# Ledger of designs, part 2: VH-VL binders against C2 domain-containing protein 3 (C2CD3)

Target 1, 169 residues: C2 domain-containing protein 3 (C2CD3), of Homo sapiens (Human) (q4ac94r1171to1339)
Amino acid sequence: SSGLLDVGLRYRRSPRTAEGVLAARTVSISVQIIRACGLQAAAKALAEREPALQFSATVGVNASVTTHLSFLPQGEQRRTHPVACSFCPEFSHHVEFTCNLVTQHCSGEACFLAELLEFAEVIFAVYHENTKSASDIISIESCKEYLLGVVKVPTKELLIKRSGITGWY

## First folded at step 11 (VH-VL)

Design S5
Fold by ESMFold2, look of step 12:
Structure S5 (fold): chain C 169 residues (1-169), chain A 126 residues (1-126), chain B 111 residues (1-111)
Amino acid sequence: as target 1 above (169 residues)
Amino acid sequence: QVQLVQSGGGLVQPGGSLRLSCAASGFTFNDYWMSWVRQAPGKGLEWVSGIYSGGSTHYGDSVKGRFTISRDNAKNTVYLQLNSLRAEDTAMYYCARQPYKSGTEYTSLGNAFDIWGQGTLVTVSS
Amino acid sequence: DIQLTQSPSSVSVSVGERVTIDCKSSQSVLYSGNTYLNWYQQKPGQAPQLLIYAASTRESGVPDRFSGSGSGTDFTLTISSLQAEDAAVYYCQQSYSTPLTFGQGTKLEIK
């Protein structure tokens, strides 16, 4: 819970074309995952209940970050590649979520993207991925991963700040 | 053999607690999201709770605050802690897995429940 | 919350006939080319079984007589030549957003 994540969020409309009506129906929410720091504290806290992490908590974690926009399907989350052996990884990762300006809700009324952004969040989950031995690679088993922390960034300021949101969280 | 084997059901008084377990075998457990789905007698299916990779949890409105889902990837097991039970919680409880690939590609997920446990009956009666 | 409404609630038909079951979503379940609508079959006394995922893709081992179609909000499950073993309750289900939801079910009876 002591770690920090440096991110940026931007909102832009899709560009117009010769038949710009269709292109004007969507916008992109651009998410940058720049870097993290302070991951050693999270790794050490996990190592207290997961002895296999004690080495990584000393030398560095293999961090990756997932990104999910709260009103989109969970399966549409995106993931950085891991940055090896660091407590202050530099991701420099960029994702874009295409969103419709208008959607239908269960009440039958149209819901505008601005209404969703008022109470929505971008959810970042930071993981450590243990390294595989040669024996594990031969078995084609998935690496075991550990959740280091979760960061939630409200999207409501995208409605106000035309340049977007940046900072440490 | 891909299997989800459930246990922990039974008869409980209103206000009581119960823990359901779902043990997985035959697949790489950590690569899947897991959910609980219940079916009251003579009724349809209701999604109760889901737990995604890394421990992120979600709940249906009728159980939020009373039920807790958890997973132990070392034991390949998903749990559902049922607290403050009510008569309307009486149902057959199924655990189910949802395919998920951690990686660079999300092309056609559907996130369907492709494997189901055998079901565990929970009866809440005074 | 996304509501799914199935029709009909029940149907009784003979072996060999064609059956269609409709599912209407209160909200689109399409995002970025992916459709989050699935179909399940539940035979008496059994757990549900996945039939169709992503609106139209048959799960492994599902006979060719089952097909799914639709996009956005309107979906259809079709059984092209009904067999006696197809007597069951059929559910549509969305995985677009939590809470995940099912249709109320369609009971299919033989004869």
Scores: ipSAE 0.292, ipTM 0.734, lowest interface PAE 4.2, mean pLDDT 82
Fold by OpenDDE, look of step 12:
Structure S5 (fold): chain C 169 residues (1-169), chain A 126 residues (1-126), chain B 111 residues (1-111)
Amino acid sequence: as target 1 above (169 residues)
Amino acid sequence: QVQLVQSGGGLVQPGGSLRLSCAASGFTFNDYWMSWVRQAPGKGLEWVSGIYSGGSTHYGDSVKGRFTISRDNAKNTVYLQLNSLRAEDTAMYYCARQPYKSGTEYTSLGNAFDIWGQGTLVTVSS
Amino acid sequence: DIQLTQSPSSVSVSVGERVTIDCKSSQSVLYSGNTYLNWYQQKPGQAPQLLIYAASTRESGVPDRFSGSGSGTDFTLTISSLQAEDAAVYYCQQSYSTPLTFGQGTKLEIK
């Protein structure tokens, strides 16, 4: 069995005027994290190396998802709330990333957002948090997050598809 | 007209390989999740593999590590590479499309297989 | 994995009679008010054909005598008045999570 992440990406043209020639206009990239499924296989695979995951691999994981645009700073990363004890968590999470239409990302020269989006991707990472083991205050390992999987969605289709990108990844 | 036309398949010995093809026409191929479903003689349906337009792939446990699904959006074609074939892989193989609808949409089709290919027979025998 | 169990495995019914086929899932296939349970009909020598999606919605072109019902983990396909051309194997299928799974099938024969 394999895991799936149900997501939606949309380009929202709500131009805002900002100060400066390069930051004069911004748009929003909307990301929806709807649900995941089939996370048990990933959990079982990890449980072979991490005995602390054996129980969760059988009953359900505590899943959360991080979202990041590849051309934005690391600080812009967002995270869903955790969904407890499920291999098919429903997140119903919505986040918007503000993007400049023009930036200096391309080696000091003016770079248009369209150029960035042609080669950019949205990166999703699904994590399990071992919260039940966190009762052991003497072990930091008990509070460790485990990476279950990573999904990368190319943004190039946002340039041509007005309805955005939706689907299982 | 919306249709899926399959090709490939045939008779192979155990340990052999085959490549199946499924050509789509009459719809926007890139918007659909494509799957392969097989049916052993006289048996039920078994989901084998699926691929989304973004390239993410998924497999049933019985074929994981041996089969590879891929798609060429420019050719509107989905493929299934069958390696290390076993006798139990003998089956009619169908390609099928799944329209994607978010669970939040009332008009969801439940990601059902609404269009099927005509099937391709794969026989693994010594 | 989600297991789907159909009942009966086979049934023989006369033309004009009512037929019900049950499908039980090992877990709920409900998400945001939508049920990811589908029904297919497969006639001899043919590919499967979609009958019902989202538990209760008929696919375009499907006769009114076919209907789907159920919720949670219990689902039913009903043929209100069986016709001779309805002889086939029927499958339930879930698209809630991978791996996608089918019921074992119900063979419907005409007496």
Scores: ipSAE 0.000, ipTM 0.555, lowest interface PAE 13.5, mean pLDDT 87

## First folded at step 13 (VH-VL)

Design V3 (from S3 with heavy chain G54A)
Fold by OpenDDE, look of step 14:
Structure V3 (fold): chain C 169 residues (1-169), chain A 123 residues (1-123), chain B 111 residues (1-111)
Amino acid sequence: as target 1 above (169 residues)
Amino acid sequence: QVQLVQSGGGLVQPGGSLRLSCAASGFTFNDYWMSWVRQAPGKGLEWVSGIYSAGSTHYGDSVKGRFTISRDNAKNTVYLQLNSLRAEDTAMYYCARQPYKSETSLGNAFDIWGQGTLVTVSS
Amino acid sequence: DIQLTQSPSSVSVSVGERVTIDCKSSQSVLYSGNTYLNWYQQKPGQAPQLLIYAASTRESGVPDRFSGSGSGTDFTLTISSLQAEDAAVYYCQQSYSTPLTFGQGTKLEIK
């Protein structure tokens, strides 16, 4: 399915105190998740495999977005707050990733962040999550999240101040 | 009049093929999911396959890789291609519609059924 | 896959009597306030007919003596006063997730 995800990218120096060399060697990458559009098509497509989603695909999904930098550990993944019952959610949320200016991610050799960003990608995943309703029974199944779509954006594209993604799958 | 009219089927040897058809009338065909459900003689109902609005197809495990569901929206017809037939595929095959776009049809139930087509696989 | 188990498998009841058929799901078929459990009636030599959808909503044209109840994993079809024409096999069915599945059926005979 196709949709639109509006995002922004900012670079900030680490606000850490003058502990010297280590603090000066980190950069904070801030990814702003602004809004998504076109989630109904994705929800309907998913509802064909999961009929339990048919209602949400009609009235609106509870959307959240996970963000991950490809060169960071999986544990560094961030998630927006959920926006309830919308196919065009506005998140107005920013997530920050602390990155070292110099790392050893390049096959054991010293690698500059700029080099990593040249070949890295930001991975966005949009999820629908079930919110507890008065009629719902608390169960593991009722808390299940459903992947609506994934968008992978080359970090280099965001470095040139591209602020939007026109599609997801 | 809302109805589903089936055709095809018959007697075939193991390993053979058949094509079933289900023609819809009296309703907006594209607004519904279409499924095939079969019933072996003296047995219960078994969901076989479904095809949905976006074209996604789904199959029961027992028929995956052998059966193919398709639809022709211009003809308001759903098809089931049965290949590599086995004796255990012997059954009455029903086509049925499932409401998709209606907010009042939250159960996604089979509300209209075809008359059934008998498929007999025997040597 | 979600398995549905009906009970009893068969029952014989006199006209005018109350009949209950149970259907148990291997997992909850409730999502966002909606229950994806349906009931069908199949008379001899005929295609199945929808009786109840969304666990408790009666299909148009279905007599008032038919009712559905239950939630989560336990469901019941009730015929308040059995009529001779109600002799049939009854099936529960879940539309919560693919593959769609049916109960094994309950054969209702009239004494």
Scores: ipSAE 0.006, ipTM 0.600, lowest interface PAE 9.9, mean pLDDT 87
Fold by OpenDDE, fold request of step 16:
Structure V3 (fold): chain C 169 residues (1-169), chain A 123 residues (1-123), chain B 111 residues (1-111)
Amino acid sequence: as target 1 above (169 residues)
Amino acid sequence: QVQLVQSGGGLVQPGGSLRLSCAASGFTFNDYWMSWVRQAPGKGLEWVSGIYSAGSTHYGDSVKGRFTISRDNAKNTVYLQLNSLRAEDTAMYYCARQPYKSETSLGNAFDIWGQGTLVTVSS
Amino acid sequence: DIQLTQSPSSVSVSVGERVTIDCKSSQSVLYSGNTYLNWYQQKPGQAPQLLIYAASTRESGVPDRFSGSGSGTDFTLTISSLQAEDAAVYYCQQSYSTPLTFGQGTKLEIK
């Protein structure tokens, strides 16, 4: 089985107020989360191991997508708003990551963003929030999130190919 | 001729540190990425770390936060600082050069390797 | 991470015979017309040696009997006529994304 995640990545140089010259030169990397399709197959597969997902695997999942740039701290991860009851949710969401053109944290010489992006990845994770299938809304378990799939895409690929990423399960 | 000559390594206690060096000659050092690849006794190859020509660094998950790769382009040398060593870090460590320019289309293969340096972490 | 799975893990073949080693990638390693899949040979007590880069280009000095083929996720290293000196462990490797990864290796023995 396979799914499709429509995403885009672009960047633009943006001047920032910073303490140093290097920090003042930044780029804003915009990641667009447009649409995810084919989530039913992932939900059904997961439902085989998690009976609590049987209902959602039939009716629709409450999907959200996390986005992380591999060269940024984990805390910089962003998440879309949830789209309820759909196997092909349309998010129309974008996240801006501010990155320095040159970083001073690398061993040896300075690290350039262009080089980082050559081997960097954007990590997308699609989650289902199991709220509608829970019988007791006061239960903490009823608010569990389930990972439907993960897509890791080289940033260099996303800079050229704007959308149409598949293969999260 | 093109070659990579390694030095450093040896026996160290768990929690200890070592510094590996790899000196390049016979080619334009700045035109290549440099990497470290290790091989535990009787096991396969594992990429450890890489550094771009300008100094950007990448690490395998198993060594993040413990190992540091660096390069001195003036000395044509790449280094690997191994801290907080564990028994599972015991391996032959190889340095290797990696063409990266798009004009060559070499698939970023490791075309030249050092002779290897043995690192043994044991009590 | 991109996983590379080689098959077989080990094989014993007679001199003069054809040998094929497969490497399957968990995802495509093709980008912008370049295939980031390489093959290495490692003999006992030696550093690895590059055999094939970009899936099908033979490294300089490598005998003609070695060839690489494949695309996307499926790759094959072929030795058209095995020689005694070809006894070694062979690895596929991807440079498509970090972490860079190797296959588990294929041990080729001479029967």
Scores: ipSAE 0.021, ipTM 0.617, lowest interface PAE 4.6, mean pLDDT 87
Fold by ESMFold2, fold request of step 16:
Structure V3 (fold): chain C 169 residues (1-169), chain A 123 residues (1-123), chain B 111 residues (1-111)
Amino acid sequence: as target 1 above (169 residues)
Amino acid sequence: QVQLVQSGGGLVQPGGSLRLSCAASGFTFNDYWMSWVRQAPGKGLEWVSGIYSAGSTHYGDSVKGRFTISRDNAKNTVYLQLNSLRAEDTAMYYCARQPYKSETSLGNAFDIWGQGTLVTVSS
Amino acid sequence: DIQLTQSPSSVSVSVGERVTIDCKSSQSVLYSGNTYLNWYQQKPGQAPQLLIYAASTRESGVPDRFSGSGSGTDFTLTISSLQAEDAAVYYCQQSYSTPLTFGQGTKLEIK
């Protein structure tokens, strides 16, 4: 299968000065979702088990991408707008996740962002959305999304590469 | 009507296995995260496992490596495979759904619960 | 792991009185304006039922006498005019980080 995803990851320290705290308390993990390719192969593979995908696997998928930083709440996922009828969509989408450099627990224990990034990953999920048209009013079938693929990019290189990580995954 | 109907509990010996099932109806099953929560007799609630976006799975520390959550969206059913059971696993097991795509998804709460299935691990 | 500590563990109160139940989180459960703290009611022999989500929003069908407040680490469930049917165990719960966790519960009895 091939659902290559062209992405970039960076972080920038976003200093905040506050009485009684570190001069730089937060950073942003910046995620660029540029484009995908090879989605026809993924769509055809899924269509073997999903009859609703047969037409889209031939003509083009309505692709969107979700992004999740693995140590943040599951509810803090982000999603691109769909790109209609394409096997090689261009998203040109930007997402930021604000993270604290240090998190203090009520017990007095501290957790440093660098410790989280050592084992964390950014998880991308690529979906196809079947959109219901006016001609489908009689159909019981509602608009439904189908998972085409998952890409996981480790964040540990952000600890070393200040210019970030970019490429196809 | 929106509901979760559970099955698959019972009495089992230590070291044994069971599979719990939770069948959903009245809502679009594919659009919800699913979790299992247990309650030992006379005790509080303990989250056991959850299955989230892109099929990712997570487990409580007491069951990690022994329990496996899975879902079958074609059958609108979530499963919990319980292996290497211990006396401490004796509990009422609930399945519960978590919305994540709507305004009621704030907090990612367990908004609908199954009726519970008793698992007893005893000689 | 995020520990939730409820207080009191048990309370006995008369119908019509005001009851408060506190939940203290070992870490903040707030991210970017979103609070991942919820409250449930469990009556004897029943599954839990969602009462309050996101710290302060009542679930559909929950009476106005129930309210939630707080942010970050300190949360309160308030019952402003207790009814006999409110006898139950109340739990707070966080969905900020796996493993998801519950408070130990507060048993509310009617005098």
Scores: ipSAE 0.636, ipTM 0.840, lowest interface PAE 1.3, mean pLDDT 86
Fold by ESMFold2, fold request of step 16:
Structure V3 (fold): chain C 169 residues (1-169), chain A 123 residues (1-123), chain B 111 residues (1-111)
Amino acid sequence: as target 1 above (169 residues)
Amino acid sequence: QVQLVQSGGGLVQPGGSLRLSCAASGFTFNDYWMSWVRQAPGKGLEWVSGIYSAGSTHYGDSVKGRFTISRDNAKNTVYLQLNSLRAEDTAMYYCARQPYKSETSLGNAFDIWGQGTLVTVSS
Amino acid sequence: DIQLTQSPSSVSVSVGERVTIDCKSSQSVLYSGNTYLNWYQQKPGQAPQLLIYAASTRESGVPDRFSGSGSGTDFTLTISSLQAEDAAVYYCQQSYSTPLTFGQGTKLEIK
């Protein structure tokens, strides 16, 4: 559909450290947010309902991307810096999510990371950020950022592909 | 200045439907997650539903499939559609906001609450 | 689902005394240095109000006599030098994973 996001996902067990055996029980889900394209169509569609976007829909959006791993707390989302005035921004942004291979509950039940990754997703949300001057007050009554699109990339392929997942979504 | 003003609610028969509304003012509505929390008479607090980043929605087990949360950022309003109501759904319903973008967002707490809307389900 | 268990269920104490309320989580609510455990006060006839967020940080306007502590799964709300207006029900709450959950509540009464 409108707009695409170029991303990469990699999975790596934690490096050996002074905490040897404990470090072997953690892994990192590495997320690369490389670039986007085709954002003008999304911006134009929103501008039909949001007059504040009309200028940006014609000249370029100030794009940023949030990243969230679906089984982690909602508050553990990460965000790129905005890339100004572009419909094809280059982010070149890296995010890491540290995860335990096994999580023990107080009830004694264990949860393995592989079970989570089988059904999990990395969720990307692409926003236009409305810039403000030091004197802008009207932004308090309206949203300062606008959602352009959402991309969800399943993590189950990481269980098989050591080289990771990369491509346009 | 920061406030959540609730409306809707009332008496309804089992199997009926209601729509609760919660209008926000005094803050940038789109920068906050919104939740509904209910409290049955004489009982504790129960989280019912929340709407999060990119419009994702989540529900408590007791209401899944019957309740729907939505938001309209142009109207600064969050809604809870209550369907297939049961006697057990009788409660005071609160809307609450959750910060997620600032240093005060640590813990993703419910920092501002509406005053509540009573829903009574009886024949 | 994360279960939060509060103790005691109720307590009756005199003004000026110290009160502790415990909250135990069925699993850790800590990720990457962030703790997703919060405390609320609910007075009769009112909506709940936030007291402590992220286990230990007081919300703006909350008196210094309220403090929170704990880590991972075991948390404590402490009220030093109790005041008459502190009579209320206190709840812990986690925002680590959906469904979000509250403790059963602790009713604090003034003798």
Scores: ipSAE 0.616, ipTM 0.831, lowest interface PAE 1.4, mean pLDDT 86

